# VHH binders against q84jc2: the designs that were tried, part 130

Target 1, 232 residues: q84jc2
Amino acid sequence: MSKMRNLVEEKFLEFYESWVIQLELYLHQLLIAHNNNTMSETELRHLISKLTTHHKAYYTAKWAAIREDVLAFFGSVWLNPLENACSWLTGWKPSMVFRMVDRLRKSRVVLVEAQVKKLEELRVKTKFDEQKIEREMERYQVAMADRKMVELARLGCHVGGESVMVVEAAVRGLSMGLEKMVKAADCVRLKTLKGILDILTPPQCVEFLAAAATFQVQLRRWGNRRHYVTHS
Key: E = the ipSAE of ESMFold2; O = the ipSAE of OpenDDE; V2 = 0.75 times the mean of E and O plus 0.25 times the DockQ between their complexes.

## First folded at step 7 (VHH)

Design za3 (framework vhh_7z1x_3)
Fold by ESMFold2-Fast, scan of step 7:
Structure za3 (fold): chain B 232 residues (1-232), chain A 125 residues (1-125)
Amino acid sequence: as target 1 above (232 residues)
Amino acid sequence: QVQLVETGGGLVQPGGSLRLSCTASGFTFDDYGMNWVRQAPGKGLEWLSGISWNSGSISYADSVKGRFTISRDNAKNTLYLQMNSLQPDDTAVYFCAKDYLRSSYEWGTEYFDYWGQGTQVTVSS
């Protein structure tokens, strides 16, 4: 429990730093593939598979960590303040990636009618899933101000086993609810990413993944620069 | 509170058919995607198929595409898997699994909310 909390933060910090370094290496490979335009479809699919495996590894590690300490992901120590400011329920907001897809279209990338239709269907589904989770988070926040929670907080002031047990049970329930909401948000992220990659051709997937990785890496660099200057 | 109960497993001859059912309770069944997953003896978990809350989106693993059909009856809180052209390598424990979302997808068994206890399917002559 409490002893496991520090270990969770330290282990995930170590994991995340390594994960970002590997993302930068994959970004380099994506940019080479995009610039050369001579890679076979099989080679492009292999590179796309490496990126999807890399992103899945992130969520595997994250889910193991949130099972132990979900609160570590609210105000994460492995993220700089800019990265934290851009977070929606501990990660990127799924519907925002469609803005990146729209930019690819505006760069004269030709999407066939069937792709445009499927992307719009995915956008609608993604937004719907986001709104459901936002409603659940709102209910969670309202429940914190509910009469029952106020009564439990009052009971926590008393000495004795009975009030302590009731408060501990309530806290465990709150953590489980928060874990479920974070996992639901991550599932929307994974579904959105998978859906986009399934709709796009391999060259378009490389462009999309390169754009996404570039944004993630640059956001971290911008935030690290300002944080260093501010605290140096 | 949440419970998923698989039934319909058993012994079947190669080339035969079998229909699995999964009865759900303890949650609003028609608000979530559902999945079928199997585990063969000595092997890891393999995702087979997923279906969205309203049956509007369905997907299959390449290993079962064209042979298995997933469906659901929201009025009965029941998920189904119709298995045709069964092969000996389809021998496994079959699990139903509840998604966190209204839709489902094939990216990994570790991303499911709740699992059933499983039902044994044996394909043998």
Scores: ipSAE 0.136, ipTM 0.577, lowest interface PAE 5.7, mean pLDDT 84

Design za4 (framework vhh_7z1x_3)
Fold by ESMFold2-Fast, scan of step 7:
Structure za4 (fold): chain B 232 residues (1-232), chain A 125 residues (1-125)
Amino acid sequence: as target 1 above (232 residues)
Amino acid sequence: QVQLVETGGGLVQPGGSLRLSCTASGFTFDDYGMNWVRQAPGKGLEWLSGISWNSGSISYADSVKGRFTISRDNAKNTLYLQMNSLQPDDTAVYFCAKDYLESSYIWGTEYFDYWGQGTQVTVSS
């Protein structure tokens, strides 16, 4: 089916493709830093700062785009079907990054007891914040089925001056609700990422960021190479 | 309807102390993390400190760690910042900011739900 892309979708597609190319370049730098013990702490902190700035740039662009069209981020045209299938509220599920943290337990740089305790506290808090958002999304979905919304949907089938204005206001309200939920989810993502980086040493941060970027890049490559093998 | 009002700013000499207050209305205060942010003349916004809904998690920027103390009184819907050992570099407009969720620490000032109007702090002799 051919779906016409709107201006927001076209603009963000161009942004995202460039953003992923830059992520792959940063991943290369992270892997070099991880495999070689030649970089100073100052150099490692500078590289970590480049990655955090890159992720902030993504959320800045995303929030500008969702202000115009939040629905563009549900089933995004700049993501392949595998990337879309793995999305939780338009992005990565915050608690999933603790899988990358668990990899550090087997790394050459062992996590100290104080770090393990803080990471566990952060994991519990992150899961709590996820559950709050999931409850809000459930309430949003239930509200869409409420009697008043059903009546507004019927009104939308009868075009007239007053009906058009009432339906238009309702649609704007729904979009604003979704925008707030997406921003709340993104805030949990940013808090989780920042919390992990604050707990970890610079070499551990590099290893964590390399693992996260590797997963993101490989998920995109796996989805782009999807083949239906049909035997005739 | 949502409102944040900062008070307690003023002129203070280097080495002095000030206590800022932020009174919140229009939302359930004890459901949300709160933050202090400042903006010095001609500079960008700097995040200083954050506190969770129950005071269980508190974080500080390195520039103020050991000198400033964040606290909250949920019964009064009020956020506080106790500022000690003030230096001329602390001269700024100080804002309180509401988090999107309960948890006070966010990576940048652009990720806060609401800001107050600010209160001026001037450190000079």
Scores: ipSAE 0.011, ipTM 0.324, lowest interface PAE 8.8, mean pLDDT 81

Design za5 (framework vhh_7z1x_3)
Fold by ESMFold2-Fast, scan of step 7:
Structure za5 (fold): chain B 232 residues (1-232), chain A 125 residues (1-125)
Amino acid sequence: as target 1 above (232 residues)
Amino acid sequence: QVQLVETGGGLVQPGGSLRLSCTASGFTFDDYGMNWVRQAPGKGLEWLSGISWNSGSISYADSVKGRFTISRDNAKNTLYLQMNSLQPDDTAVYFCAKDYLDSSYIWGTEYFDYWGQGTQVTVSS
């Protein structure tokens, strides 16, 4: 009753629910392609393109939403508590997808040495990019508690006028900093995903995308089941 | 603080050539990927080309592949676009844009953090 959603949260909730339903439909297509060997390479490339476009649509919608309210993406109302607990800067941690890639090495997916080398190079680069963002997040957290912010908080005790404007400008600056960090993290996510897909063959891409989508869908189902059990 | 300034635009005849430059300041230029984007009259933004921090990765939109060449000079903090075999439908405002990272594998204008103000290219007889 008491928790109000803003328009950004309501709009993105509706978008996200539709996006997840479509992801589940694509997962069914990926599992059929993986199990049946019935699709041509052209058909597999078309399916991979649909998934790539689908992920791009998510980030397009997300970036429009965070421009209006980046804080909606920290502890999101459209995610269950388990999904939120597994979040790194409002989404999946980029290096995590290499665990899906490592699984492919055990699952009769034939990765040639050249692919293994390129995937390892991409993994190292992804981890380096994550560390850069983590350093910026640490700087942001320090800035939140720095002397100037403490002084601005104290000035907020004085009612009215120019003090309110100065505090509002500082808060807007902090929100813009978060938006920039979230966008940087999302760029690492998309770069990592695209890099993996560029290294893998179409059948390997299908298996990788199926593994990733399965994990995302199952994580949502596990969180929803556990929430029901704890609240029933 | 961050500024991107495009130069080199102008009026050119069909089949002609033009070289655009973008001078960057206020950030470490050689840490980031750079892009060229255009907007034709009455149309949306169209990504044309991207180049990684070290020029090791270069990509082009199909509409300009084989006609345009992207390059950069990190010592001069400058990005270039060499445009050959210009056509009337290449008429647009051309923008220089900075990636969030040292390179980009995503082809969307919404994924760039800073833009120049643009330079007008008109291809007309």
Scores: ipSAE 0.014, ipTM 0.388, lowest interface PAE 7.4, mean pLDDT 83

Design za6 (framework vhh_7z1x_3; at its last look DockQ between E and O 0.86; V2 from the best seeds 0.00; counts 0 for: pae E 2.2 > 2, grease 27.5 > 24.2)
Fold by OpenDDE, look of step 8:
Structure za6 (fold): chain B 232 residues (1-232), chain A 125 residues (1-125)
Amino acid sequence: as target 1 above (232 residues)
Amino acid sequence: QVQLVETGGGLVQPGGSLRLSCTASGFTFDDYGMNWVRQAPGKGLEWLSGISWNSGSISYADSVKGRFTISRDNAKNTLYLQMNSLQPDDTAVYFCAKDYLRDSYIWGTEYFDYWGQGTQVTVSS
């Protein structure tokens, strides 16, 4: 039986589907720009700005949604199983994007020594932040086995009367901690992305963004195909 | 519990200077970026400046660049904002805000996890 979606899930699902469609359109533009060496720097910067704005819009919507129900993002019904399997704290793992940068280095893109150095510094910072968040998340998860969770478990066996209020209080407590973790993770994502874009030239940014968008879109497509094949 | 307490606000004449302080407690101060934000009457929140955990990175809004200077003393758990050449349009409540991370870069004012109560700055002749 399919899990019934709550209002937050439904709303964000709709948003995300639209957002991905727009991302695909931007991907097309990025690919054209990448393959067309006639675009001016101004035009490239404009395209980069559109993508940046698009990503900001995602996190604006996400943060609004997690304020209502952060737990929805730990199920992420708008993602297929493959996308979910690749998720780290409700999104892409920040350190993953450096693989895409490495790909640029292997391509026609020549990074100067100064760029390489800055990228390495950023990588180190990103990894540090990831690890810090992971440790905090682990501690928080262990701490979930507290008095409130025990009470919740007890109430699960005997639901009635005053039990609803206790359950709600317990869930709120958990949600607050999770929301903090998710926001911290998202900050790492955004700062990593911005850091990379600040280091790269406009043409390099376009190539990077194209690679990132391609990965995201293809991951979704692959996952969808696999999911439907499995259930067909 | 995290606390941020701003001080140093007040009334100043145009062209004057003020130095704001933000005293932090309840967290490891030298492990997080810090920011100054203001809110003028009838206006939204405006980010002004950010500084990383070790002061290695500093940024300013265009509106205050060249006039304001952000700094921190980690030994005192204190953030500072030196404001020079103050103008009437600088009149606002000034807040210090904590980053989620060590390095400060602002995507928006929503990306801070803790705020002070603010200190009033009034620039008037």
Scores: ipSAE 0.110, ipTM 0.587, lowest interface PAE 2.2, mean pLDDT 88
Fold by ESMFold2-Fast, scan of step 9:
Structure za6 (fold): chain B 232 residues (1-232), chain A 125 residues (1-125)
Amino acid sequence: as target 1 above (232 residues)
Amino acid sequence: QVQLVETGGGLVQPGGSLRLSCTASGFTFDDYGMNWVRQAPGKGLEWLSGISWNSGSISYADSVKGRFTISRDNAKNTLYLQMNSLQPDDTAVYFCAKDYLRDSYIWGTEYFDYWGQGTQVTVSS
């Protein structure tokens, strides 16, 4: 195993733990803002901007790590088993976020007709991009199983000569393909998040971000609690 | 392989106009959003404009709204930037950039799939 691969996982684990702690602090601020009707639009926009910057920082760090070792993100050591089980191409499934918007609408979010129309347009666009990436992932899986790949794997059993170079080139090509798919999936996530925030009012954005952060934090706590209960 | 080649840069007088072109190859051009980005001497990257796969969604940075027009010709695999009312502050290397998706730019230039080599635009009297 490569020492560089271990370093990527170690560095991202350290980053992610700090990132989650800061997310919990921002969640606290979002909940205070949601329960406090005295905050100005400017103050709410500033808080929304802090959350946007925080999520953007996650993708900046993730893309740097993926450039070095994309496979670290398919079975992430910094995520518990429940978080890993709920992942779609190394993160949240973009279309699922519209179920959260729908659930919020029943409780606290009041949407006007123009917002409903724009959200439906965004949902259709998001679902299309998601399905395109799913088709690319299927093609990747087929390529892994094709006869050329099997032959290259066989060549890898023979030490020395051109066979080693050919196998290494093929493995690098496969990793680059995965990196591209993960980055495409992350772009769907970022565009979906931006689109929702652009459609919603500042108070609605705060409520949406609070719900999203609450779910992410609770999913982590549920997965961690399950582990402790199992070995108690 | 994916390749983006920018052309149309050069020296222009203040108040003048230039049309930049970016010719794409190695991918299905009409399946992706495209962007224009510039870098002025001693400054960072500045996103200018983005256009979706079908030209149905177009956006501009506030610094260029009303002066620059982005367009694309999918039959020719070419992206364009029409630049009008050029000012000395528009002096920069101009890059075209390919999105990972059908839509144009999101929150940062770090989220683009591929970049051209750039073309120099100098606005000087």
Scores: ipSAE 0.558, ipTM 0.820, lowest interface PAE 2.3, mean pLDDT 86
Fold by ESMFold2, look of step 8:
Structure za6 (fold): chain B 232 residues (1-232), chain A 125 residues (1-125)
Amino acid sequence: as target 1 above (232 residues)
Amino acid sequence: QVQLVETGGGLVQPGGSLRLSCTASGFTFDDYGMNWVRQAPGKGLEWLSGISWNSGSISYADSVKGRFTISRDNAKNTLYLQMNSLQPDDTAVYFCAKDYLRDSYIWGTEYFDYWGQGTQVTVSS
């Protein structure tokens, strides 16, 4: 079975490359704001709003793409879409962002006790939402096995007619369910981001957003370094 | 099948009041945040208010804060919007919307799971 990218995946990856390039431009603005400390609260909130708008644009494009083909986001291994979900539902695990907050707190960001309490409450809510989504995904394991059996029958061990309409309906039903699960996971990511930005002061938000952007740019650079070595 | 049914719309005079109801079925109502959204003639969707699964967190758009009150009765699977001091620019179709999660999400109306069919509110003489 082929592991080639499809059109939906290629289109989204092209969007993602452009999105990361623009994120790097915003990172430069965040670093200037961090180092300068000459901006008013209003100016900082405007910059923060640009970053949140940029993150929303990522999910707008993603949700349009999953409407076309949600399975493209689970990789190219048709027999095991739940295996892809073990890395977590087409993206970073929402609770991971709290490790970044914890690192900033140890190095540069001073949090008052009220902020610490609110962040812990948010961490608990985020973990609860993650666990609920993980439990719901487990319910798809039987549907995955049934789809796997149908795909194997398509490859040649079945003699005589099977209803193509029944198989196509089952695949559409699975895709619709997975689409809702991916959207729910993305909502956890977005609510966690908003919750953190609401708790932090504008200078602290700039620190956090700069760290997040740096991490994401570094992940892209790591991928490019591997490509350069293998092709040079 | 998920259903959200809005009732309580109608024609009122400026300065009047209405209470909208949204009755939910086909899902566990008290597991999700709920929202009210409106669409005025020729305009886009405007989020108005959201309420968490247990009513512990409530938020309002600036355009309606102080005039509108959101509430829910989980025993009756019903969401409410009390609207006071209505003016002609409140004329719109009002929608009830279910969140994907326990807390209402206000970063945009595109992040809601299910929508009702809407109820018309008209404020005029």
Scores: ipSAE 0.475, ipTM 0.787, lowest interface PAE 2.2, mean pLDDT 80
ESMFold2-Fast, scan of step 7: ipSAE 0.531; ipTM 0.809
ESMFold2 (binder alone), look of step 8: mean pLDDT 85; pTM 0.868

Design za7 (framework vhh_7z1x_3)
Fold by ESMFold2-Fast, scan of step 7:
Structure za7 (fold): chain B 232 residues (1-232), chain A 125 residues (1-125)
Amino acid sequence: as target 1 above (232 residues)
Amino acid sequence: QVQLVETGGGLVQPGGSLRLSCTASGFTFDDYGMNWVRQAPGKGLEWLSGISWNSGSISYADSVKGRFTISRDNAKNTLYLQMNSLQPDDTAVYFCAKDYLRSSYIWDTEYFDYWGQGTQVTVSS
């Protein structure tokens, strides 16, 4: 329990801890499947389905939480400082996963030319969507620096009175803008993940998902082992 | 408010053709990707096709690739699905769905902002 955490942060921390434990269990299953050449296509598809359902559960919980408090996802208390430092708009940067896909070209199961072409088309599409979100965030940051917003911030220095209502309305508007952008970024993430899985064969999907889960789990472990200090 | 209305469904013979239309209102149509989704009797939702805001990017599910063509008319706020070489297993309720993103469509039915009420397509002899 912490008095510095609000209800949304406490509930999502409980969810995220259990979600990560389950991810590690699925990672173990993915690594076994990757090293086992006797698993059927049906068995591999079932395992891939478990992972996609697990990721969908994360976004279902996240979107419910950001509806209540989107700011909890900027500097999240359930993430360590290293995880937070590697975050792009409250999650992984979509184009980053293509670096993991590139490792599949060095694996035993070689990508056919048709897959390479589709992955490159998806990479270009993902980068386009990503840049659109970045432009939207830039516009949001410019709006934050507008003369009117600076004026409203000055009014917030006065306790009580008529100015309190105006400041509260402005803060609500800012939060709603962030909710829209976070959901847009999450849609790019989900679209990119589904696109890759639709292009890859089941063994290639298992290898890709294992690489992604390994990176996520190891990043968390590295960050948890590091000593850090607060700077003024 | 935001509204999507599908039309053009009906009964058609195997090998026949139908054109579905979806008229949009309540949002800036040419800023968003659009999608077609269907649900066959006793089955779950199946994504069929998506088109970007400017028609520059189009994708199809393997089950309909080569037979169905998605298109849009931004001046009329209308999305189309031209369906050729219809088969009995194409029998379903067809829905149009708005992408969450301003400049693209999404691939999975769980992530759409707004849906129409659907139009029934029946392929039988």
Scores: ipSAE 0.000, ipTM 0.184, lowest interface PAE 12.8, mean pLDDT 81

Design za8 (framework vhh_7z1x_3)
Fold by ESMFold2-Fast, scan of step 7:
Formats: sequence, structure tokens, C-alpha cells
Structure za8 (fold): chain B 232 residues (1-232), chain A 125 residues (1-125)
Amino acid sequence: as target 1 above (232 residues)
Amino acid sequence: QVQLVETGGGLVQPGGSLRLSCTASGFTFDDYGMNWVRQAPGKGLEWLSGISWNSGSISYADSVKGRFTISRDNAKNTLYLQMNSLQPDDTAVYFCAKDYLRSSYIWGDEYFDYWGQGTQVTVSS
């Protein structure tokens, strides 16, 4: 199992590094599109589709990896300490993206009243789904403290293969529960992203995606260069 | 606590119709999206249809579009699947599945909180 866990971390590290490099290339295209008033709606929609496909590829790879070893995603080796510190259930916190949406209200392409209403409805729904996940996580942690910790404590007083089997079953149950929570959080992320893109016009989608990708790329750079930045 | 019970399966001839029901208990039914999923003998799971908590959003897999209709009755805590123009390749165990989150609409990837026991549908002459 230890060897399989190292393999999952190694494979996802290689995947993630390649995924981030491709994200930076897409960010370059988004910034060009954002500064260019001559791109057609069809061209903008194709670019938005590429970003959407890229994010879906991330979750496809993540869910395959989590099925093998969900614990690899708690304290991930492919993320720097700053990226890990900013994580909420192994990824970005869904409600935080609405801060980027608020920036669009001050852009040259103003949001119409109908869009503002739909975005506020989505924000409220996202916060509700987010809080539901947090309540489930709290219930999960309480259940672990009450039943599995008591079970593990009792097993610490006994010796033999029977004790080993019970501990392994408890650890499997823990991993399955965490996988469920992480996938639930990822579903909220995907619903929030899709919801925003469905409400916004193609130029607004490009601006939003550029802001999101810029933040992700800059957060990684800040964490990797924190010593240089501190001395500058 | 959470319980999903599927009924309405059985043997039907090609071109026939069946109506599946799923009765839910142990949770606030009208807070959650619901789904139908099937598994044919020796095959993997296939998502068929989803419906939001208020029936405002409904989606279908290409294999069943135009033939199957998903609906729900929140007052009765019941989910339905009306199946028309049944074909031999519709033979499968059909499962009712609860979304984890309120108003769940999942982007091509299936994530469900709880699954029922399933009901067998056999389409043959």
C-alpha cells in the first residue's frame, strides 16, 4: 500500500505540473483576448470551451487519484505551503470566486440587472451548498471521535491479527468518507464555475477566467518565490 | 436513516412501457436533486436522467432522450421514471440515487450521496 501511495503522489505531481504549464498558456490567450476588441463571439466561445475542458480534465485526474489514495490530497506534495494554506477541502473555496465576479461590475462591460440578480442567486446557493459540506465534515469528525477513536483506543490494549483487521476496516471507512466529502466539494466548485459562465457574456467569461487563472498562477509564484519577495 | 426503495420493474416485451417509482425517507426530499442510473449484466453503471429539487432542471443521457421521462412528487417523497419504447438493450437493474447537495447538477461526472437497492427491468419477447 505504501508503494502504491508513493506512485499516486508521483503520477499526480507529474500531471499537475503539466496541467499548470497548460493553464499558463491558456492564461496568455485569455489576456490577449481580453485586450483585443476584434475577436468574434465564436472565437471567444472556443477559448472558453478550452478552459472549461482543461478544468474538467483536472477533476477527472483528481477523482481517479482520490479513488486510490484520498489522503494524498491532504497536505499535497505538488502544492507549495502557501497553496496548501489557502486550500478549503483540497481546493479553492467556491464562494471566494464571487469576489472576482464583483470586479466585473466595475469593468467597461457593465453587468446588466438580470445578470446581477442571477449571480446573487447563485452566490446564495453556493454558500448554502458550502455550509452543508462544512456541517457534514463536522458530523464526520464528531463520529470519528466518538466511535472510531474509542475503537482504536481499545485495540491499543490488544494484540493479534484480529485487531489488525478491525483497524484496517476503520481506516478504509475513514478514507471512503473523506473521498465523499472531497468529491462533494469539487461538485460545488464545478457547479459554481458552470453557473457563472452560463450567466456571463463571452467577453465577461474571458475576463472572469483570466482573473481566476491569474490568481491561481500568481499564488503559486508567490509561494515559490516568497523569500525573494520578502527581500524586495 | 436515509432510505430509497425502487419499485415498478418487471418483464416487458420490446416496444412496451414501464413506470418506475422510488420512495424516499430519512431526509428532506425537496432539498435534493434525484437521479436514475442503471447497470446492465456485465456492464458498468450508466447515468440516465437527473431532476433538480424543484423540477426546474431536467437532463437525460442520449441513449434515453425522447423515450424516458423523469418526474417527482415532493408531497409524496417519490421519484418516477416513465419508460416508453423499451428495447432489449434497456435490460438492466435500475437504481434511484440522491444527490449529495441541494440543486445538484453535475457536469458529466456522477456523484451521488446514496443509492437504492435497485429494481430489475427485463425487455424480451
Scores: ipSAE 0.000, ipTM 0.186, lowest interface PAE 11.9, mean pLDDT 80

## First folded at step 8 (VHH)

Design ga1 (framework vhh_7z1x_3; at its last look DockQ between E and O 0.79; V2 from the best seeds 0.00; counts 0 for: pae E 2.2 > 2)
Fold by ESMFold2, look of step 8:
Structure ga1 (fold): chain B 232 residues (1-232), chain A 125 residues (1-125)
Amino acid sequence: as target 1 above (232 residues)
Amino acid sequence: QVQLVETGGGLVQPGGSLRLSCTASGFTFDDYAMNWVRQAPGKGLEWLSAISSSGGYTSYADSVKGRFTISRDNAKNTLYLQMNSLQPDDTAVYFCAKETDLWSEEYTGSSFDSWGQGTQVTVSS
């Protein structure tokens, strides 16, 4: 197991580096679009679609990777994955994206009242979806504790392989549950992103995506200093 | 609406090779990850391999790693599985499966939302 987990981390990092390079190229195009007032709405929508497809591609690769080994995204196998996931399940918290929208609203981006109301509705929905995931995490924690206690009680503290097999089964059980939780969290992230882009006009979407890509690129540089952003 | 059609199965000798194809229609193929899954006689479903929407990431179950290669041609809306070094316990019906749409309202817990009809692979002396 340890070798396969290490390999999944390395393989996904290779993908991620290529993905970020392409994101930086899209960022250049977003900045050009922001400065070029001659771009048509259809050209802006095409660029926005490319960014949306690029983000979806990230998650399709992530889901392929977590199917192989979700624990590769958390940390040491011996630590409780829930302690390693005290931040939001292997990614940014969906509701935090509204901080980006709020910054843009206070600066250059002017939103009409209808957009503001729709964004507030989306913010509430996003927070409720986050709470649903947190409730599922709590239910999962209870179910996992119950299953592990039953398995440990039935198998006892046998030496000679059976104790190791119980530990390995417990790790597999956690992995399946964590995979489902990570996928659920990713769906909230993408639904929130789509919701914001549906509310904003194409020029506003370009400004939002440029700010978001800039932030993501800066986080990658900070994360690379700390390698996998696990050093606090 | 969504259709997935597998071809390329058949009877092979141990150690042989086959290439499976899955032609997709009814959806934007290059927006979704694609998967291969098999079901051996009397067994449950076994996930084998996944490929990301762009083809930039592939993953494999331990049982097939090194022997099977997943690929896709987005221009032809086709998913492939190259199977080498086949053994009798690879005998199964092989399905292609479309990953659940990430844009869906609320994740249902199901990994796949569409399946092909399957193609039989039989490995015997």
Scores: ipSAE 0.517, ipTM 0.825, lowest interface PAE 2.2, mean pLDDT 79
Fold by OpenDDE, look of step 8:
Structure ga1 (fold): chain B 232 residues (1-232), chain A 125 residues (1-125)
Amino acid sequence: as target 1 above (232 residues)
Amino acid sequence: QVQLVETGGGLVQPGGSLRLSCTASGFTFDDYAMNWVRQAPGKGLEWLSAISSSGGYTSYADSVKGRFTISRDNAKNTLYLQMNSLQPDDTAVYFCAKETDLWSEEYTGSSFDSWGQGTQVTVSS
C-alpha cells in the first residue's frame, strides 16, 4: 500500500531529488580531480567550495522545511529504507565520517602527525556531542507521556472544532522540541564536516568529499535496487 | 555586524496588498535561509515563512498559505514578502529573521540569530 505524502514531503522530495542529481555531478568532478594530479590548489579549493556550498544549501532548505513540518523528516519519505536505517536524527551520523577518514589513511593519503592528532581530537568531540544530543532526545522521548501528550491523547478521543485546535496546539509544541533536536544534530554534522575540511589539505579534502559523496550516492542506489522494482 | 532592515509596512485596507523588504548586511546573505516572523499586539511571535539560501525552497505557515509569498534577491541582499488578501488579523509588526549560523560552534537552541527592527503592518477599514 502506497503511503500518502503530505505537501511538505512532496516538496522536499522534489528538492532532494534535484539536490542529489547535482551531488552526482559534483561527485564526478571530485573523482576527476582526485585522479588528476595536475589540478592546481586554487582549482581544488574552488571545487571544495562548490561542494560545501551545495551541502549548506541542503541544510538551508531542510531548516526551511522543518519550520513547516519537522515530523516529515522523521519519516523522510524521500529516502529509501536503507538510507533511513542509516540515518541518525534525520541525517547522517557525524561520527561516521571518521571511518571515511580512516579509510583514506589506509589508502595513498598520508596524514602528518599533527593532522592525526587534530582529527582524533575532533572525533572525541564529535562523539561527545552526539551522545549529548542522544541523551536529550532520550529525555524528550521519555517525556512523551507528559501533560501535553496526555492532553493530546484525551482530546484525540473527541470530535469537534475546538478540540482540533487544542490538539494542533499540542502537536506544535511537540514539534518545536523536535525541531531543536534536529537543528542540534545538524550543527554537529556541520561542525564535524567543517572540522575535517579544516584539518585536511585540499587534495585530501577532495578525496574525502569524493568518498563521502560516493557513499551517499551508492547507498541510495543500493537501497533503491533492493526496495524498488527497477526497470529492465 | 549583522544588520537586517525591514521596510514596506504601512496601513492598508482589508483585501489589500503590501510588499515587505528586508535588506541584509554584515554577512554572506546567500549562505543562509531567511525567515519572516510577526508579532501581533498582545500575542507571541508567529513564524510565517522561510526561504532557502538559493531561494529554491520555500515554506509557509498555514495562516498565510496562498496569500503570502516569500522571495529573495541575493544580488541585492534583499528578502521580500508579498502579502495579498490582507485581513485585520494580519495586523502586526513583521520581522526579518536570519537563520541560525549553520557552522556555529555553539547551538543555543535559537532558530534565529539575528532580527530586524521590524515594520508595522496595519490592516484596517
Scores: ipSAE 0.878, ipTM 0.957, lowest interface PAE 0.5, mean pLDDT 91
ESMFold2 (binder alone), look of step 8: mean pLDDT 80; pTM 0.803

